# Ledger of designs, part 19: VHH binders against Rho GTPase-activating protein SYDE2 (SYDE2)

Target 1, 120 residues: Rho GTPase-activating protein SYDE2 (SYDE2), of Homo sapiens (Human) (q5vt97r660to779)
Amino acid sequence: IDAFRHYSFSDQPKCSQYISGLMSVHFYGAEDLKPPRIDSKDVFCAIQVDSVNKARTALLTCRTTFLDMDHTFNIEIENAQHLKLVVFSWEPTPRKNRVCCHGTVVLPTLFRVTKTHQLA
Below, E stands for the ipSAE of ESMFold2; O stands for the ipSAE of OpenDDE; V2 stands for 0.75 times the mean of E and O plus 0.25 times the DockQ between their complexes.

## First folded at step 18 (VHH; framework vhh_7pa5_2)

Design d1 (from c2 with S50T; at its last look DockQ between E and O 0.38; V2 from the best seeds 0.00; counts 0 for: pae O 2.1 > 2)
Fold by OpenDDE, look of step 18:
Structure d1 (fold): chain B 120 residues (1-120), chain A 120 residues (1-120)
Amino acid sequence: as target 1 above (120 residues)
Amino acid sequence: QVQLVESGGGMVQPGGSLRLSCAASGFTFSSYWMSWVRRAPGKGPEWVSTISSGGSETLYADSVKGRFTISRDNAKNTLYLQMNSLKPEDTALYYCAKEYVEGDTYFFDWGQGTQVTVSS
């Protein structure tokens, strides 16, 4: 199934169910990076559950439109609906980071099918 | 109002140690990821380290791995950075930073900084 989709932060997939438990997320990378600036090479990935920051990576160098990663996150979730993976550019000034790319997963739908998934 | 007050900086010889502290107020400290960022003379800001809200996850820049240790005491609303084996290139103004997300933007609130000088 196509459970991973690109959504804005304000436009979330509709979901009437919730899921709780310990979730393991293995991050392989991100495609179609859109850095705000050509010289913005430093990025990091954040894992958010229902707009709550649950995990993040260290700064990584973005050399191409693909960010290669090999990292596993164990995340405890409670009554959750959405998993969001977001790649941010590192911009110390003016103290904010911009979205390079993002994806959203509807958790109850995903785990209704199987307990283990590989997402593109 | 968010307040971050760094302390513990000073002058040390190469190979020396310092322990930085950051007193946080004006927000629920235990709910936020915290970071250390530094700015060396003539250089842009450099990310140093990050710790999760509960302290279970820590991240480090490659330049400080094995030498610096980030920690926090949520009961005291205090962030720490233990710096060992200091090098001249560690000379910088060190900032304590609160991490948070609003919409599609990842924000950092910084303090005023504490000066660390490593020199013979």
Scores: ipSAE 0.096, ipTM 0.545, lowest interface PAE 2.1, mean pLDDT 82
Fold by ESMFold2, look of step 18:
Structure d1 (fold): chain B 120 residues (1-120), chain A 120 residues (1-120)
Amino acid sequence: as target 1 above (120 residues)
Amino acid sequence: QVQLVESGGGMVQPGGSLRLSCAASGFTFSSYWMSWVRRAPGKGPEWVSTISSGGSETLYADSVKGRFTISRDNAKNTLYLQMNSLKPEDTALYYCAKEYVEGDTYFFDWGQGTQVTVSS
């Protein structure tokens, strides 16, 4: 019918049990980001479950070492053990057919889990 | 070997439309988030749009929101970008990119690109 659970990193199972359910994660922001090399840089926030990308934001312009985002992620997870919220910076590389975005893990003072509001 | 082949570029007048396609091979296309990235002459790569692996979530840069539509056909291993109301500032080499995480790094890996030129 309606399945959801609030998550806490301190409540993760020790006996290798996997967690499934619908989850809403509210991301308030990030601090101590690397400063932009010039004027501004673009960043995005991603939710990763067991190192798999489950959701992310669009690129956001960041002009300081602080990002106030106030974003809610709504994800469905299956057989999960670890949840990460990571802020990745989009910094151009002139060399390859790629962009390599390095991330800062944001834990746990910067997000909350809330119930979803719509089932039917 | 991962291969991404972009097509559908060309010359168009301001206000015109183009539809880009990207044929993917060498990986499980339906398991990965995909994006479009563009590079204007003399500039670094700019993220344009992203679509989730199942196609249920789409993200757009502010500069293209409302004008561009990303879509995918997982049965055909093909990514699309419908571009409407084109402006001269949309002139760029457009790349189809695979998004993935490896270690602490988020990658956007792309192909050779297809040229879009908007001028009168």
Scores: ipSAE 0.428, ipTM 0.779, lowest interface PAE 1.9, mean pLDDT 75
ESMFold2 (binder alone), look of step 18: mean pLDDT 85; pTM 0.847

Design d2 (from c2 with S50T A61D; at its last look DockQ between E and O 0.48; V2 from the best seeds 0.00; counts 0 for: pae E 2.4 > 2)
Fold by OpenDDE, look of step 18:
Structure d2 (fold): chain B 120 residues (1-120), chain A 120 residues (1-120)
Amino acid sequence: as target 1 above (120 residues)
Amino acid sequence: QVQLVESGGGMVQPGGSLRLSCAASGFTFSSYWMSWVRRAPGKGPEWVSTISSGGSETLYDDSVKGRFTISRDNAKNTLYLQMNSLKPEDTALYYCAKEYVEGDTYFFDWGQGTQVTVSS
């Protein structure tokens, strides 16, 4: 199931339902990455639920346009609709970090099918 | 107005210890992830450590793992960094940083910093 979508950061897929509970998210990696520099420890990944930051990684090194990761996060969600995975650049000057890539899933639709999913 | 006031810095010999504190005000401290960032002479800002809003998750740069411990007291609106086994390479101005997201930007807002000097 192609539940992971790329879209504008300001636009969210429409959803009329909500889910709650404990969710486990395992990061395998991120594709189509646009890092500021290759082979530099200048990116980190964040997990957001309905625009709320729930978890993030340490700084990581991008070697290619695909960021390899092996991280598992347990996230408590309440009345949630959207899960967003975002890779940010580390750009402390002027204290802003830009999006390198991101993906979003509609949680109620995803968990309507099965309780366990593997997303690309 | 968001205020972050770092303290606890000083001069120590290699192998020594310091404990940094950050007094936060002007925002709901317990709702935000907090970080320590440092800037060594002639270098750009370097991420050191991050702690989740509730304190259940901690992250460290490889250079400080096993030596530094980040913690927080939400009742006191205070962030801490226990630094053990200090090295000359740890010499830097250390900043306490508030993490947050607005739109497609991840922000690190930090204070004026406290100087840590490790020298024999």
Scores: ipSAE 0.560, ipTM 0.790, lowest interface PAE 0.8, mean pLDDT 87
Fold by ESMFold2, look of step 18:
Structure d2 (fold): chain B 120 residues (1-120), chain A 120 residues (1-120)
Amino acid sequence: as target 1 above (120 residues)
Amino acid sequence: QVQLVESGGGMVQPGGSLRLSCAASGFTFSSYWMSWVRRAPGKGPEWVSTISSGGSETLYDDSVKGRFTISRDNAKNTLYLQMNSLKPEDTALYYCAKEYVEGDTYFFDWGQGTQVTVSS
């Protein structure tokens, strides 16, 4: 489990904190997923930075509400405020030339903007 | 208008090879992760392979790993799937899909598909 600290500087001109860099993020698993019916469900995990996908896994088989995952994401971020892990489910019944995979946020944001200023 | 046009399908004997192509237009191809999705007779859509926007990361379903190779040419706006050691279970309509996130939903939007039939 990795945790991030937010930074605060009271006398800087900007009110937001942005994070840039290369990071390695390790996740152990997810809970509270909807259980499969009689068949197993396929899912994939994605790392989102400010609601933009940066990396994802291949499809994994999910047989319960608990997903065991031992996976490391290596991502490059620029001016990020929020980092999220989202588990998307693969739906076998598409809606006209598409598959819509609904996501569940697994962990709270690893970074938050408080009353902070950009470092640089 | 977003268009994805798949080609290169056909009939082939088990153990044979095919190369699928997908011509993309109406969007900035190099900005999006792209995938191949297939639909076997009587089944729903199944994810096959994905390639990152820059082409540096590839993902494969376990059933095709080592036999299929996804690639892209961003200068030609073209996605490829090299299919080797084909098996009867690879028989399906193969779709070229654009991946993107909108809100809390991950979309795989595809074209018309190209038929691959593996039989002796």
Scores: ipSAE 0.363, ipTM 0.751, lowest interface PAE 2.4, mean pLDDT 73
ESMFold2 (binder alone), look of step 18: mean pLDDT 85; pTM 0.840

Design d3 (from c2 with Y100E; at its last look DockQ between E and O 0.39; V2 from the best seeds 0.00; counts 0 for: pae E 2.6 > 2)
Fold by ESMFold2, look of step 18:
Structure d3 (fold): chain B 120 residues (1-120), chain A 120 residues (1-120)
Amino acid sequence: as target 1 above (120 residues)
Amino acid sequence: QVQLVESGGGMVQPGGSLRLSCAASGFTFSSYWMSWVRRAPGKGPEWVSSISSGGSETLYADSVKGRFTISRDNAKNTLYLQMNSLKPEDTALYYCAKEEVEGDTYFFDWGQGTQVTVSS
């Protein structure tokens, strides 16, 4: 049951009237992930603001098409318009001193945006 | 051309400490997230720790949290991993990795590695 309102990326702040541009992004989870081909796989989440990678998580164990977490990103922005979340899979098949982790862009089902201080 | 040279590995007893170093060249070190990745005998690459480009954010795998400390010196283009309370399961070839994201692909590019062996 979805008891929380989804936040649209298009609802991002459009101005710089606030002195501090610090944003707290609360990530509660993701749904409809590609299922792992084995019992589990490690993933990590990155936040992109206006197509620029701003923050990411440590690797998290994912056993289903659903990832449930409670993580807060604190990022500095000015007049940012778009957020997106990308979930990357850790692919342990190295090639020539490299690991390539392929990502899926998701719209989080549990997502909250907070300005630089708590809403009173 | 990107070069990553790991050093500081060796043999230690359980409970011992080692400090790994990674000398970076051929790219703007301060612009990239950096990682330590390890490969235990007969296993694929395992992510250990990452640090943000400015050094303000650090991430650890659960298996090393509280025992390992990642750091960087952007003036010297050097990445470090302080490893304390070492366990036999920490035995691995440790790689210094540069992180880079391009669209929906996240890359971990590493050097030749330095061997860490923890045994009685």
Scores: ipSAE 0.319, ipTM 0.721, lowest interface PAE 2.6, mean pLDDT 72
Fold by OpenDDE, look of step 18:
Parts: structure tokens; sequence; C-alpha cells
Structure d3 (fold): chain B 120 residues (1-120), chain A 120 residues (1-120)
């Protein structure tokens, strides 16, 4: 199966099927971070399912283009198609947090093969 | 219109306790992650704590772990922050914040704040 892919944030891979259940996501980290500001070092990760925010991390310090993490999320999903992992910058002054990096997977396609996966 | 009204702030001695409350209106409170953010004099806003929509997940900044407890009552549309073992460095204006995703932007929308002063 295909690896975790980069898409435009607003674009989603085509999918005609749905999946439901309890999903466990172990997050190891993110690469190719693009902070909007050079001095912006604080980030957090969000897990979104079909554009719904399901879980997120505390603020983390991003010192390089790679964010190292070791965290497991248990996400309940219903009639879902897409899983998106997004890293946001902490930008409290404008009260806006922008995307540093993200990835998207098509859930039904992923789980048709096996119930457990290692994604890169 | 989203309204967040913080209360419960005041002046306390080091080692003292305070309990902050936030009355939320203008949105479906139980559907959103909520957070506390604080701004100390001369510093930018600092994330303090967050809680999931249902209350099953809580997150804390390292600076407040073990001392602060975030909770919520969705029936009352109220967010809480129990602050124990307060320190002078906890002195700040504390904001209750609604978390929301719009497109590629993650928002923290907060109220006017309640002042917490820790001083001997």
Amino acid sequence: as target 1 above (120 residues)
Amino acid sequence: QVQLVESGGGMVQPGGSLRLSCAASGFTFSSYWMSWVRRAPGKGPEWVSSISSGGSETLYADSVKGRFTISRDNAKNTLYLQMNSLKPEDTALYYCAKEEVEGDTYFFDWGQGTQVTVSS
C-alpha cells in the first residue's frame, strides 16, 4: 500500500468507502516542518478525521525540521474516510496557528489490506 | 457570537490555591476542545492546559503539571482550572479559550481574562 502522503491541505484523496471502529494511532514524529516564522519554536500536533479534530498533543518545542514524538492516540471513528495528521505552530499573538506540515491517508484502503500498519 | 467569561481570579500567597471558571455561550460547548492560556507581564501568551470535548483527555504545560487541574461541566457550559501550590511566576491574566479548526488554521478564541496574582 501507499505510504503516508503529502497533499494540499484542502485536497483529499478520492474515496468511496467508509470505515468505523476504534483506531489506535502511534505518532513517532514529523519531518519537513516548515514553521511560518523563524522564531516560532512551539508546535502541536492534531489528529483529524474527515476534517474533524479528534485529538491533539500538548505544545512541543520544535528545534529542527524534524519533530520526534512517541505518543499513542485512541480515536473512535464513524463512517470515516480520511486520517490527517497536522502539525501547527503556536502563534498566540494573531490567535492563529498555521500548518507546519501534514499528511493524509485513506482509511478504507489502508485497512482493507491489514488491521495494523506502519506508515512513513 | 462566541462568549467566554472568565472568573475566580484574585490575589493569593505563594502556596495558595485558586479555582478559575469560564462560562461559555454562543456555541455548542460540548463539541469543542477548551484551553486555558495565560499572559504574564511583559511576556507573550503561554499555553497552560487543554481538555477534550468530552473531558476524557487533558493536557498540561510542564510548568503547571501536578499543580493545576483542568475540568469541564458540559451540562453547565463551564470550564474550570483548579490551581494549587501557586507560585509567583503563575501571576498572569488567565484566558479561557475555545479551540477550533477553520481550513488550514487552528484557532484559539479566548475571552477578556481573569487576573491571578501570586505574591507574598
Scores: ipSAE 0.619, ipTM 0.819, lowest interface PAE 0.8, mean pLDDT 88
ESMFold2 (binder alone), look of step 18: mean pLDDT 84; pTM 0.847

Design d4 (from c2 with T105E; at its last look DockQ between E and O 0.69; V2 from the best seeds 0.00; counts 0 for: pae E 3.6 > 2)
Fold by OpenDDE, look of step 18:
Structure d4 (fold): chain B 120 residues (1-120), chain A 120 residues (1-120)
Amino acid sequence: as target 1 above (120 residues)
Amino acid sequence: QVQLVESGGGMVQPGGSLRLSCAASGFTFSSYWMSWVRRAPGKGPEWVSSISSGGSETLYADSVKGRFTISRDNAKNTLYLQMNSLKPEDTALYYCAKEYVEGDEYFFDWGQGTQVTVSS
């Protein structure tokens, strides 16, 4: 199922249902990284559920347009609709970190089919 | 207004220990990830460690793993950094930082810092 899609950061797919429970997210990596600045080498990944920051990784060095990782997040969700994976650049000077890449999945639609999914 | 006041810094010999504290006010402390960031002389800010809102998840930079321990007391609105086996390269101004998302940006909002000097 091609449920993981790129959307604008502010726009979310339409969803009328909610799910709750413990969710395990295994992060393999991110493609098509676009750091805002050429000298931005450090990045981190954040797990967001309905715009709430649930978990994130340590800072990682980004050497290419692909970030290779092998990490599992266990997060508790309540009445949730959207899962967002976001890779941010480490930009401490303005104390802001900008999006390098992100993806969003509609959780209720995904879990209607099966309880286990592999997304790319 | 968000206020973060760091303390506990000082001068120590290599191999010594220090415990930093950060008193937080002006926001719901228990709802946010917190971090320590440091700036060494002549270098840009370096991420050191982070802890989840409830304290169940901790992250460390490779340079401090096994030596530093981050913790928090949400009842006291206080963040801690236990620093053991200190090295001269740990010399820096240490900042306590509030992590949060606004729009499509991830923020690390930090205080004025506390100086840590490791020297023989």
Scores: ipSAE 0.594, ipTM 0.807, lowest interface PAE 0.8, mean pLDDT 88
Fold by ESMFold2, look of step 18:
Structure d4 (fold): chain B 120 residues (1-120), chain A 120 residues (1-120)
Amino acid sequence: as target 1 above (120 residues)
Amino acid sequence: QVQLVESGGGMVQPGGSLRLSCAASGFTFSSYWMSWVRRAPGKGPEWVSSISSGGSETLYADSVKGRFTISRDNAKNTLYLQMNSLKPEDTALYYCAKEYVEGDEYFFDWGQGTQVTVSS
């Protein structure tokens, strides 16, 4: 998941379309963030696997619709299908934090056969 | 029935130490990330530190890193913050907070706080 993708569906003739294991997620940044309502805002990024929080960052300062960072998450996943990265704002009433942006990756599509073209 | 009761605050001189405690009840403490949030006079809430549900991952704001240590005892349903090398800038009301996700939102539920005052 670093800078490379791998496909493994063709190598496993089974009914399951889920992924298990240990993974490292390298998060380089986000663009087109939902801008802060007023001035700069602190934000944090959370990793969710099938809607379950697995890890998050400390608070980061965000002044634009663009967030630069270089962060690695190390997570253990079990029978997972979706990886979601969500950026939340730190709100003045912190009981409720709103989503600034998100991205979802379907885990099986992270893997592919490098030699390609299994069936015409 | 969710209750978070902070204690251990007080007045200390610069360079001193305090240990805050938070007694948690009304939820499965070991299932949730926990955090400390502080509010200095005339300021909004500032995130200080967080700890994962199992205690294996800790996060710190830059202003306290190396001086404060967050910990938890899941058998006693208690969250701790060891504060060393205290500075006048650490003067604040310190809250214990439960972190959780519900729907598309990230929540921090916090108690009434315990006052920490650092002055000569």
Scores: ipSAE 0.215, ipTM 0.611, lowest interface PAE 3.6, mean pLDDT 71
ESMFold2 (binder alone), look of step 18: mean pLDDT 85; pTM 0.845

Design d5 (from c2 with V101I; at its last look DockQ between E and O 0.43; V2 from the best seeds 0.00; counts 0 for: pae E 2.8 > 2)
Fold by OpenDDE, look of step 18:
Structure d5 (fold): chain B 120 residues (1-120), chain A 120 residues (1-120)
Amino acid sequence: as target 1 above (120 residues)
Amino acid sequence: QVQLVESGGGMVQPGGSLRLSCAASGFTFSSYWMSWVRRAPGKGPEWVSSISSGGSETLYADSVKGRFTISRDNAKNTLYLQMNSLKPEDTALYYCAKEYIEGDTYFFDWGQGTQVTVSS
């Protein structure tokens, strides 16, 4: 199933159900990175649940449009609906981290099918 | 108003140790990821370490792994950085930073910094 979709930061898929428990997320990487600047090589990934920041990676060097990662996050969720993965890049001026790419998963729909998933 | 006050800096010889502290106020300390960032003379800011809101997750730059340890006491609203085996290249102004997301931007609020000088 195509459960992973790209949404704006404020745009969330409609969902009427909730899920709770301990979720393990293995991050393999991110494709189609869109750094705001060509020289913005430092990036990191944040994991959000319903717009709450739950975890993030260390700074990584982005050399291509693909960020290669091998990291597992264990996240406790309560009455959650959406999982968002966001890759940020540092902008020296005006000293901000901007979104390079993002994806959103509707959690209740995903876990109704199976308990283990691999997302692209 | 968010306030971050760093302390514990000083001058040490190579191989020495220092322990930095950051007193936080003006926000719910236990709800935010915290970081240490440093700026060496003539260089841009360098991320050093981060710790999750509850302290269960820690991240380090490759340059400080195995030598630095980040920790926090949420009851005291205090962030710490234990720096061992210090090197001359660790010389920098060290900042305590609050991590947070606003809209599509990941922000770091910094304090005034504490100077660390490693020299023979």
Scores: ipSAE 0.076, ipTM 0.515, lowest interface PAE 2.4, mean pLDDT 82
Fold by ESMFold2, look of step 18:
Structure d5 (fold): chain B 120 residues (1-120), chain A 120 residues (1-120)
Amino acid sequence: as target 1 above (120 residues)
Amino acid sequence: QVQLVESGGGMVQPGGSLRLSCAASGFTFSSYWMSWVRRAPGKGPEWVSSISSGGSETLYADSVKGRFTISRDNAKNTLYLQMNSLKPEDTALYYCAKEYIEGDTYFFDWGQGTQVTVSS
């Protein structure tokens, strides 16, 4: 991925607290997206909670270097510390009885628990 | 050994209905997102529908939305696809797929498939 438009995330200093609750995450899109494989143009995005996929989109066509998602993820999380967004490319040619979707992490951590996270 | 056995395919006239089933064994079925993937003659795999591990979230390709309904019964280790208002373009070999991640790769691993043919 050459460029992202996002807020800077804090460094990951500590295991300070886990987060639980219902979360809505709205993702507008990504710029300069390059598929992990040159032959892939269909993608989907997944929200990972502590490295486990909790939600994802349907397949989208990425016809440009900009992926316009405009998608809201609604997830229930329990005792989570890290969320991240991964974009997976749909492989057009299957191998045996599988399709392999190679992932590019677009936001390595969407948030972590910090004191600044508490204010509104 | 992971096994996915699709059934319920057949020949049907346009506008008809079919219900596909997939018997899963060799893994903890309730822990994984499941999907239906289809292959029309001479074409690569096309994602059709997915359902979350608990069944609370369903996703559909635009081409089938409103006509197909994915469901699962975690007590019976069975995935279903109710297909209504079938069209000739729905003719394909339909695969039941297990979704999972290993490393940076998201996999859709499928069984042998069940043939659906929609013709007059």
Scores: ipSAE 0.289, ipTM 0.681, lowest interface PAE 2.8, mean pLDDT 72
ESMFold2 (binder alone), look of step 18: mean pLDDT 85; pTM 0.839

Design d6 (from c2 with T105I; at its last look DockQ between E and O 0.25; V2 from the best seeds 0.51)
Fold by ESMFold2, look of step 18:
Structure d6 (fold): chain B 120 residues (1-120), chain A 120 residues (1-120)
Amino acid sequence: as target 1 above (120 residues)
Amino acid sequence: QVQLVESGGGMVQPGGSLRLSCAASGFTFSSYWMSWVRRAPGKGPEWVSSISSGGSETLYADSVKGRFTISRDNAKNTLYLQMNSLKPEDTALYYCAKEYVEGDIYFFDWGQGTQVTVSS
């Protein structure tokens, strides 16, 4: 059984070491969201740890510039150094057997915060 | 080589049930979130449901919530979709999709699909 730790995002210094534990991240929303593509109205939010998706929401309707949500991510992390929160736009591609969703980072690195970046 | 093979589609009356299966190979199935995506005639791809890599979290589009159940068996590399209380608007080609991120793009890559037709 690994030890689980909960970390506070507020006023944390720059994180230069790996962390492990159970983390709860509450996401209230994003403002000034710039959609990567003009024809997309559906988005989802993902939390990435060391550039790997750990959790995400269902598709949500977004009216372009503001995403208002009340979502809690509960993730298990092991030996993590970077945590990001990204909003992806659902952008279907009719000529391919895939959908490509372009991302806009709304929290670039939780473990490398500065006084000018807030989680909510 | 990544392969996703959907099966279990067919014709069913409204109110009926179907169970879709997807056999996965060529990648570590248990490491990836998986999805069902559907494409109705004359429409673009619509996200239906997703399941976390370990199976602990499931997500559903509002249009199918309460009627569809996604599941996976990581020992058999198989994804499932139990579809109950089917409606004519559920008629579509249903795709099994692998979710992953490369760079700034979130991909939903799918197989050839299995046809579901709900008609009186």
Scores: ipSAE 0.459, ipTM 0.801, lowest interface PAE 1.7, mean pLDDT 75
Fold by OpenDDE, look of step 21:
Structure d6 (fold): chain B 120 residues (1-120), chain A 120 residues (1-120)
Amino acid sequence: as target 1 above (120 residues)
Amino acid sequence: QVQLVESGGGMVQPGGSLRLSCAASGFTFSSYWMSWVRRAPGKGPEWVSSISSGGSETLYADSVKGRFTISRDNAKNTLYLQMNSLKPEDTALYYCAKEYVEGDIYFFDWGQGTQVTVSS
């Protein structure tokens, strides 16, 4: 599933179901990163569930348009619908970190198919 | 109104230790990731460390790993940074930062800071 794209951040896939439990997310990386600033090299990845910030990585250096990662997140979810992975640029001035790329997964649909999915 | 008041800074010799505190008010402290950010003279703000809302997850910049320890007491609405084996390069104004997301922006909102000076 090509979950990472450059579309409206507010766009959410339709979902009428909910899931709960402990979810393990292994993040391999992101491609086509578009930092808001050319000189912005530091980024971090955040895991959001239904717009709730659940976890994030330390700052990583983005040397190319590709971000290589090998990180596993264990996320507790309750009555959840959407998993969003967002790569933010580190922009300490003016203290606003903007999106480089993001991907959204409809959780109930995902878990109907298989237990493990790879997103790119 | 969100208030973050840093304290505990001072002047120490290389190899010394300091413990910073941050008193938080104006928001549900236990619901937010918290961070320490520092600004050295002539440099932009540098991320130092972060801790999850419950304190189970901690993140550190490579420059401080093994030397600094972030912790929090949610009952006291207080964030801490134990700094050991301090180096001159650690000299900076240290800020306590509230992490939160609004829309597609990830915010690090911090207070006025406390000065840490490491010098022989």
Scores: ipSAE 0.728, ipTM 0.878, lowest interface PAE 0.5, mean pLDDT 88
ESMFold2 (binder alone), look of step 18: mean pLDDT 85; pTM 0.844
OpenDDE, look of step 18: ipSAE 0.670; ipTM 0.843
ESMFold2, look of step 19: ipSAE 0.417; ipTM 0.780
ESMFold2 (binder alone), look of step 19: mean pLDDT 86; pTM 0.851
OpenDDE, look of step 19: ipSAE 0.581; ipTM 0.799
ESMFold2, look of step 21: ipSAE 0.457; ipTM 0.796
ESMFold2 (binder alone), look of step 21: mean pLDDT 85; pTM 0.846

